# Ledger of designs, part 38: VH-VL binders against Putative glutamine--fructose-6-phosphate aminotransferase [isomerizing]

Target 1, 262 residues: Putative glutamine--fructose-6-phosphate aminotransferase [isomerizing], of Saccharomyces cerevisiae (a2p2r3)
Amino acid sequence: MCGIFGYCNFLIEKTRGEIIDTLIEGLQALEYKEYDSSGISIQGDELESLNIYKQTGKISSLKEEIDLYNLNKNLPFISHCGIAHTRRATHGGLRRANCHPHNSDPSNEFVVVHNGVITNFANLKALLMAKGYVFKSDTDTECIPKLYKHIYDTSIELGYNLDFHVLTNLVLKELEGSYGLLCTSSHFPDEVVAARKGSPLVIGVKGKTDMDVNFVEVEYLDQEEDYLKLNTQTKSSGNVLAAAPVKYNTCLRKSPPFVHNT
Key: E = the ipSAE of ESMFold2; O = the ipSAE of OpenDDE; V2 = 0.75 times the mean of E and O plus 0.25 times the DockQ between their complexes.

## First folded at step 15 (VH-VL; framework fv_becotatug)

Design Q5 (from Q1 with heavy chain S33Y, light chain S32Y; at its last look DockQ between E and O 0.62; V2 from the best seeds 0.00; counts 0 for: pae E 3.4 > 2)
Fold by OpenDDE, look of step 15:
Structure Q5 (fold): chain C 262 residues (1-262), chain A 124 residues (1-124), chain B 107 residues (1-107)
Amino acid sequence: as target 1 above (262 residues)
Amino acid sequence: QVQLQESGPGLVKPSETLSLTCTVSGGSISSYYWHWVRQAPGKGLEWLGVIYTSGSTRYNTPFTSRLTISVDTSKNQFSLKLSSVTAADTAVYYCAREYWTQTGQSDYYYFDYWGQGTLVTVSS
Amino acid sequence: EIVLTQSPDFQSVTPKEKVTITCRASQSIGNYLHWYQQKPDQSPKLLIKYASYSFSGIPSRFSGSGSGTDFTLTINSLEAEDAATYYCHQSDSWPLTFGQGTKLEIK
């Protein structure tokens, strides 16, 4: 059993400390049974950087872990996206490496929290390992951020400049199983993607004032639309990245552009 | 280049407190995790404990009641105090740096720099 | 704690030979295994990080492999200067632990 939580502030200033507290409180709110590990990802000190903090044990252990880094908790962010996870070790052992979030690489280009099961994990792992990726955990989730990076890098090599949404669609097409997931990336500051297939996901939006609408738009995977989007992002006439025609239920799209108070 | 140097008494009496200091040069002490590791004569390596950037510490289980690690950022040093020593505490004591980046990776890293080690003998 | 068991404890080899040292973890540690070389009267030196990545300045004759519970350090074409004790180390879980060491002597 796992829980995922994301918190985004846009055009509302929040300190790093407030953001961390919110993420942790979010996880606590999800806690129905005892979890044995938890973690968060937040914006780093540098532009387009992501930090990951995770630890086994209770949520209090995560707090302690975060405190070890002596972060400037007073650093303000006008816009920020953070993601969080808590788990009971049902898949993979109780070890720090199995805690979420999972990253694509040591630079945290892509960071993912995941609730669900990727059933084709073994195949994806084999593919990614053949491409030079090293796996650290026993979790099926670890393939997701690595797949993001692989597709991203490949797309760049092929002359494509894909947005986070299109990139996500390509990733999701390769995933089999059930999932609720959140992904952040240093390549896409102040953006978070939320996707679900089978697993439940709830999105809440709060404004300073009453919003004109009482719903959030969601996107359903459309193969034709995705193809067109890829073509529009092509710098030169090249081959479109091949993906299996898999449908996912919900995807939350673009966030405002990154603004950091330096 | 980062350098670590252990210093302290080479001889300690039983039941007394062993005190060592590691002086760091060529880099800031506040940017990394700092460890103590010891090696008894003719034996392997034993991890003792770590001090983090925040000053928080973690000790190996056998030493939780006897070991204190501290940091002095003003002197670019961190220290070890091991109380109630016995002959079993005779060892070469190493200070070491754990590779760390401020980019917030949630991993435990390797020891990239070591001191030369200092022999501490517990004897009456 | 995670127990790391090395094999062999001791090995005597001739220059230019291939040497293999193994390290087994009591539980899966992914790739959070590192190899250190310690020469007599010296501090340990990092050789391999995360099971298979050579550290900067390490000769190419040193290589590491493995994941999970079984790891291997390989020295291709042994040189006289490689006489040392080699330790595996895990950084997966607290407390940090080391293997018992493998002493390598050169004939």
Scores: ipSAE 0.047, ipTM 0.663, lowest interface PAE 3.4, mean pLDDT 85
Fold by ESMFold2, look of step 15:
Structure Q5 (fold): chain C 262 residues (1-262), chain A 124 residues (1-124), chain B 107 residues (1-107)
Amino acid sequence: as target 1 above (262 residues)
Amino acid sequence: QVQLQESGPGLVKPSETLSLTCTVSGGSISSYYWHWVRQAPGKGLEWLGVIYTSGSTRYNTPFTSRLTISVDTSKNQFSLKLSSVTAADTAVYYCAREYWTQTGQSDYYYFDYWGQGTLVTVSS
Amino acid sequence: EIVLTQSPDFQSVTPKEKVTITCRASQSIGNYLHWYQQKPDQSPKLLIKYASYSFSGIPSRFSGSGSGTDFTLTINSLEAEDAATYYCHQSDSWPLTFGQGTKLEIK
């Protein structure tokens, strides 16, 4: 009923306009006849800033929302990680507050798109409200980015400096239920984490001079949850992440020889 | 720190154009979203419209054909023009600032600063 | 368009007593409801944001509650300076709308 999409360019320049177009095209490839909401998150003008654009209705409503800001579409990014979501209405109804992405705080320190059901969200929400977090949606997803921020802030107060994948593992251990999610953060500006439990995930990788989605390089954490992070800093150029629409393949728990798109 | 002040003629003839300016001090107009709200004598508050940092606008439905909101960043001002006025447009007009919309639109907010208001009377 | 209906329209109140004001929305707005105070011949001033969160510098005697369609503003131990008209405002969807107001008078 929901689709998530991520797009990353690493060491290959793309303009903001190209990034937005790619994210929108990813949402359009999900081929739902009646969208009830959609959204994207991209970097802003400042280093380590994240912006969210989302709206109920058709994809055209999202485009109108983005156009209100008259963004500099020619702004270049050598590396960028963007995320996107589309949804058919469910328990949350047709309110903009219930659209993905969801944030941790007004500064968008953590931003999440998610498919699935977090069965313990009521308990997580109560805990986070007691810690001063302000909830504004009816969705279970809102607890995820707020939990990210809570664990992150706590780790800093205790003197730790966690990598994004370690932080993500700690967050996932607190979640009950099913999920497919993408998370980006102002604290980890050139990274995206992807996680799944009970849902397929498909990753396409394209090099500079050719398009080949049959070959995927991935990093698996040795944990109970399916968790992926692409690390391009220790490898040759051309490790551009391109994700296929909606469908996820459970064979991605390991480095698969084949990517199955649908 | 931030202050908003409405200015313009207090009396406007029927069928003419009502024109008001809101001057912002203690902050940059380019950093926030700015609203017009009015209050007819003895009545409640009515939202008229908003102008975004981009210059894009949204208007309340009854006013789409005769309301224009504009911004002049060099003067740190935004303005309202309401054409073809009638006695029903007699009201106190307020300008207001929307909280924390200067970067990364992620939510809808409340109005944290208001002007003092200016009464405009429509009468022959 | 979302209609906000306040109750009561008017109330005469005695200092030190508790006062409650309600606001009902024609459809769910989550917690996207804000409360303003308007004293005579003054502009509105924000009291409560997002149904229950006090704005900076607001006396603790003001509190808000509710979500969805039913909201309340409570004034514990009313002060004489609290004589004003109170408005609810929704920011969930366009067009933005206000309640019709609740006027409080002392004595």
Scores: ipSAE 0.376, ipTM 0.682, lowest interface PAE 3.4, mean pLDDT 80
ESMFold2 (binder alone), look of step 15: mean pLDDT 89; pTM 0.917

Design Q6 (from Q3 with heavy chain S33Y, light chain S32Y; at its last look DockQ between E and O 0.26; V2 from the best seeds 0.00; counts 0 for: pae E 8.4 > 2)
Fold by ESMFold2, look of step 15:
Structure Q6 (fold): chain C 262 residues (1-262), chain A 120 residues (1-120), chain B 107 residues (1-107)
Amino acid sequence: as target 1 above (262 residues)
Amino acid sequence: QVQLQESGPGLVKPSETLSLTCTVSGGSISSYYWHWVRQAPGKGLEWLGVIYTSGSTRYNTPFTSRLTISVDTSKNQFSLKLSSVTAADTAVYYCAREYWSGEDYYFDYWGQGTLVTVSS
Amino acid sequence: EIVLTQSPDFQSVTPKEKVTITCRASQSIGNYLHWYQQKPDQSPKLLIKYASYSFSGIPSRFSGSGSGTDFTLTINSLEAEDAATYYCHQSDSWPLTFGQGTKLEIK
């Protein structure tokens, strides 16, 4: 059905072009015969900005959409986290509004890609609409980034300063159903959180030249609805993603992360 | 401010090819989606097709075999060719810009329109 | 293909009155519905984008509402210059389509 993919480089320089290529190649590794939509989210030119690029149709249509922006593909990023989504074609074209990623608001404070079904979507949508959120799509996914923003804004108003993984745990406790998701935020630059419930999640770690076994300081959340967080303040150099939510996972330094739906 | 202007012959004989050019000024053609829309006399608007600066196109189904849209970025222009015309193709032809974004899809600028009459 | 059906086709209206025009889509299009005004012998002009958001420079007497399949354009306190044909347009799915139009005349 749907595929999600995430890629992070940490303290190893990658150009915007390399990041985009990696995200698109990650979607192509989820190879379906036909696609009805695809999208990515990456950092923009400004600090703390997030941009979304998405299009109905096959992945070549997404490439064409990205090319229209004439981005500076040589722009370097010492650390960057990007997310991507694709959906297998079913019948005709998908509504343009239903493409992933989905945002919380026009400023893209929270951006989410998701696979699965949020069974309490109707209740969440009603509550968020009562709080003034405007829904653009009819997907259950759109509730997730809006819920992130609602809880985040409420926490700030009450004087809290939540870590991204703490915020994520609060959001996940409100979700019912099965899912795999990746979230990035302008409030938590250089971080991506991944969460799953009932869906497989695969994390790959790749070294720069050869496989190497190194210690990696990561946060493991071995609870119901497991998720992981990348911490960019660690002393480890290169591309780093926290180990998969399964126990005793081996982390390979400098490898891009990914997730694969079985 | 961005301006679009259609140009081309106002009279075309049946079975010939209707050819129009839209010239864009005050903005770059390389950054947006560019459409052709027509309106038969006394009738409503009919979407014909779109071209992206990359050369990719989408055409409305009835026009798939007769319509070609092309872009010339060096001249900041895009063009329409409609082959094998009949009297039913008599209309005002508009070019229009679709504001592009991963989220936003609407026509923000239109040309002034040019009447093309198909008559023997 | 998504069919947009407007109502009414024609309306003759006295200045200062409220006018309501409806557009119904043959399937859900979320809020990807836009309203255009076309005065005689002129190009269409965008009024409302995404069902309810006024385009830049549009008088506040124009407003839109709706989502899914049922949409409404409202003109509060009609002015003489508002005599025109109004079209809804969906940008959700290919091919892009327009409603058949609603012509407003001033009495």
Scores: ipSAE 0.012, ipTM 0.524, lowest interface PAE 8.4, mean pLDDT 77
Fold by OpenDDE, look of step 15:
Structure Q6 (fold): chain C 262 residues (1-262), chain A 120 residues (1-120), chain B 107 residues (1-107)
Amino acid sequence: as target 1 above (262 residues)
Amino acid sequence: QVQLQESGPGLVKPSETLSLTCTVSGGSISSYYWHWVRQAPGKGLEWLGVIYTSGSTRYNTPFTSRLTISVDTSKNQFSLKLSSVTAADTAVYYCAREYWSGEDYYFDYWGQGTLVTVSS
Amino acid sequence: EIVLTQSPDFQSVTPKEKVTITCRASQSIGNYLHWYQQKPDQSPKLLIKYASYSFSGIPSRFSGSGSGTDFTLTINSLEAEDAATYYCHQSDSWPLTFGQGTKLEIK
């Protein structure tokens, strides 16, 4: 069983150290059994850059790994999105490469943590490899960020500027299986997308003040709204971008109070 | 294109400290893992250690007591010090760069290597 | 440490022949195996990364395969310039280790 955790601060200043601690604590809270790998993605030092830190072993190993980078933990962020993952190796061996997050490319344009199984991974991998993508893991998850990049690049080439939500929908249309998924991107600063099919996903929202609503509106993709009126004018190249509506259930629940095990 | 160049004395006396420097050009030293690898004459490759962006290091077990790797970001250099050398430390010493993602530990760039002979 | 054992240690071959070099890991390393070529008086050069991916600029006659514990480097249609020592390398676990090398001579 894998656990995914995302943390976003929006218009609330948090230090890098606080963000890292929050992500790690989040993972610890999800821990039912001993995990054999963990990782996080956080914003880098450069604008719109994403860093990935991951390691085999316990969460403590991840902490040690992060410490090796001697990051400025006091660096403040007004807005930031980070994602985290812990896994027990079920698909792929206990290797660092198999740790989440997975990236689209060395520049980390898209970064993904995933809980679930992509059943059409082999097909997707073959497609992406044919497009020049190099795979370095044995996980089915690795195809997801690469697919993001592929669709993104293709959309740009076609003259479309898709938002992260639409892009995600297009990616999800191509995925088969079950998933809880978080994705961050350098192309979409301060955004995180969350998607689920079969796998549970919980979203918590905390405001400075008591929020009037205790739920987040979940967009169900079933509405045929032609958001992508891709005016596909005439050129014959196959409609790879036709997003089929996938029903995603997102439930927002209040996070249980962090039981600080003293 | 990134280039690495080893420099240091080609001859060291037994029990002394072997000191080498790797100068990196064509790229920033701060964004990668940097490694030392040596090769005894007619032998295979032996990994010595790595220095991380922060200056944190990891050494191969046989060298933990004798090896020190350091980085000078201002000079775009990293260095190796191997103390208490013996004839067994005679080798060509290579500096190498690890691919950047922090998770890929293959070496994409190598120095030309420098021969260090330990002899009285 | 992970021990990488190459086979053979030495091979003498004729140009245009096919050569296969194997590397066996003492434990599973997934695809964290890389192949290097080292010519005399030169530094190692990366050929194959992650068991089967050719590095940039490497001729198509070089290919790699394998996963887990058993890996293979294949050179199709050998050229004289391929005379070198080939090393497998694992980056799966600390400490990093190399195979003992396979010296390839071209007749």
Scores: ipSAE 0.025, ipTM 0.598, lowest interface PAE 5.2, mean pLDDT 85
ESMFold2 (binder alone), look of step 15: mean pLDDT 90; pTM 0.895

Design Q7 (from Q2 with heavy chain S33R, light chain S32D; at its last look DockQ between E and O 0.46; V2 from the best seeds 0.00; counts 0 for: pae E 4.0 > 2)
Fold by ESMFold2, look of step 15:
Structure Q7 (fold): chain C 262 residues (1-262), chain A 122 residues (1-122), chain B 107 residues (1-107)
Amino acid sequence: as target 1 above (262 residues)
Amino acid sequence: QVQLQESGPGLVKPSETLSLTCTVSGGSISSYRWHWVRQAPGKGLEWLGVIYTSGSTRYNTPFTSRLTISVDTSKNQFSLKLSSVTAADTAVYYCAREWIATGQGDYYFDYWGQGTLVTVSS
Amino acid sequence: EIVLTQSPDFQSVTPKEKVTITCRASQSIGNDLHWYQQKPDQSPKLLIKYASYSFSGIPSRFSGSGSGTDFTLTINSLEAEDAATYYCHQSDSWPLTFGQGTKLEIK
């Protein structure tokens, strides 16, 4: 049982320390005693930079790894999207390289956490290797961020300026199999995309007080797959999700909420 | 172009402290991680330790009690001190750069210093 | 600690021939295996990263293969300048370790 977790603060200041603590707490709520891999991705010191911290072992080992960097935990973020993953140890194959998140490139232009099986990964990997992408892991997941970057770079060369959700749909069309994934990108700060096909995904929304009426925009693009883009700037009547942060694998819903776009 | 250069005494007496400095030019020391590796005459390569961006270190187990790696970011240098040396510490000492993705390293060495021989003898 | 064992320890080779060097890890390391060339009295130079990816500027006659525990460095059409000692290096686990080296001489 793998778990993915995302945390977004929008127009409400959180420090880096608070963000890290929230991501770690989210993973701890998902973890059984036998989970032996974890990782997070957060913004770095520079605008539009993304950092990945990941480690084999218990979540305490991830916390120790993060502490080695002595980050400025007081650095404030008025808006931030972070992602996290924890995985059950697999027999005969646990390596730091196989921990999520996975990146597209050395600059972390696209960063992904994923649960599921990408059944055409061998073909995708071969094509991406032929285009010069370096694969460091044994996981099918590594194809996803690299495919994001390939399609993104191609779109820029062709003169397009794609929205993140449009780019995501193009990526998902090339994937076969099942997945639940979260993606962040240095090209789309303040955004996270979530997508599912055959895997459960739950979204929670939290306001500052119990009295807040929380609205989220949820968009399903086609019938073969679901993915979500959250836009907390929009206030529309809609289905309020469970209290946030919602932990993957601890709060299952029959279906994601549907809201009208505004 | 990035260059690494080791400097320090070439001869150290037994029981004294071996001290070396690696000067980095053509790049910022804070952007990468920095390693010390040594090679005894006629022998293979032995990893000694690494210094992280924060100044935190990891040492190979046999050297934990004797080895200190430090960094001076204002001088773009990092240093090695190995205490209580014996003849077994006679080696060519290399500094090396680890390429890193933001926040995590890849743990292979893309640039090496030229090496400096340190002989431990009376 | 992961032990890397190279084979052979030494090989005398003729120019223009194919050379194969192996590295065996004491446990699975995926593709976290890198190859370095060290010419006499010089520092090591990275050739291959992640078992099979050539580093920038490395001649195409050098290639790597393998995963898990068994890895191979191949030099196709050997040149005289390739006389050196070759080391494999694992980056899967602390401490970082090197193979014992394979010395390559020209006949």
Scores: ipSAE 0.379, ipTM 0.695, lowest interface PAE 4.0, mean pLDDT 80
Fold by OpenDDE, look of step 15:
Structure Q7 (fold): chain C 262 residues (1-262), chain A 122 residues (1-122), chain B 107 residues (1-107)
Amino acid sequence: as target 1 above (262 residues)
Amino acid sequence: QVQLQESGPGLVKPSETLSLTCTVSGGSISSYRWHWVRQAPGKGLEWLGVIYTSGSTRYNTPFTSRLTISVDTSKNQFSLKLSSVTAADTAVYYCAREWIATGQGDYYFDYWGQGTLVTVSS
Amino acid sequence: EIVLTQSPDFQSVTPKEKVTITCRASQSIGNDLHWYQQKPDQSPKLLIKYASYSFSGIPSRFSGSGSGTDFTLTINSLEAEDAATYYCHQSDSWPLTFGQGTKLEIK
């Protein structure tokens, strides 16, 4: 059993400390049984950088791990997306590498927390390994951020500039099984993607003022919308796996930031 | 270039406290994790403990009751105290820097001191 | 703790030969294995990080491979200066541990 939690502040200043506390508190609120590992991803000190902190043990161990870095907890963020995970090991051993979040590469271009089972992870792993990706964990989840990177890089090579939403749809088409997942990326600052298939996911929105709406727009990807006619025909090497249309239950996209006309 | 240098007494009597200091030059001590590793004569490497950027410490299990690692940022030094020493504590003691990427914990040692031999003898 | 077992403990080789040292972990550690070289009366020196990545300044004759539980350090063409004891090290779990070492002597 796993729990995932995401926290985003937009145009509301929060300190790094507040963000970390919120993520951790969120995980604690999800705790039904004792978890044996936990982790978070938050924005780094540099623009478009993502940090990952994770540790085996109780959530207190994660707190300790984070504190070891002596982060500037007073660093303010006007906008920020963080994701968090806690797990009881069902797949893979009790080791730090198996803790979420998982990354695409050492630069953390894509970072994912996942609740569920990717049933075709062996195939995906094999594919990605053949492409040069090195797997660190024993988890099925690790293929997801790597798949993000693979599809992203391939799309760039093909001359496409995909938004995070479209990219996510392409990734999800390749995934089989059940999932609740959150993904952040250095390529898409201040964005978080949430997706679910079979696993539950709850989204809450709070504004400083009364909001006109009390719901979040949810996209259902039932239809084979060929978003990317990736002309698979031309360059032999970049076969974006034509994934069979998977019925997507829910994909959430960040609304474009209000351009404050300063 | 970062340099580490161990210093302390080369001889300690049984039951006394072994005290060593590692002086770091060429870089700030506050930006990294710092470790102590020892090597008994003719033996392998044994990890003793680590001090983190925050000043928090973690010790290897056999040493939890006897080992104290501390940091002095003003002197760019960190230290080891091992109490109640016996002949088994005779070793070359190394201080080492842990390389850590921003936002990732990786525990390999990229810089080592030259080591200092500490002999426990009456 | 994770136990790292190296093989062999000792090897005597001639220059220009290929040398292979193995390290086996008691449990899967992914790629969180590192190799150090220690020459006599010197401190350990990092050779390979994360199983297969050469550290800066390390000659190309040194390479590492493996994942999970089985790892290998390879010296493709041994030089006289490579006489040393080699240690594998895991950073996957606490406490940090080392292999028992492999001593290479050059004939």
Scores: ipSAE 0.207, ipTM 0.700, lowest interface PAE 3.1, mean pLDDT 86
ESMFold2 (binder alone), look of step 15: mean pLDDT 91; pTM 0.925

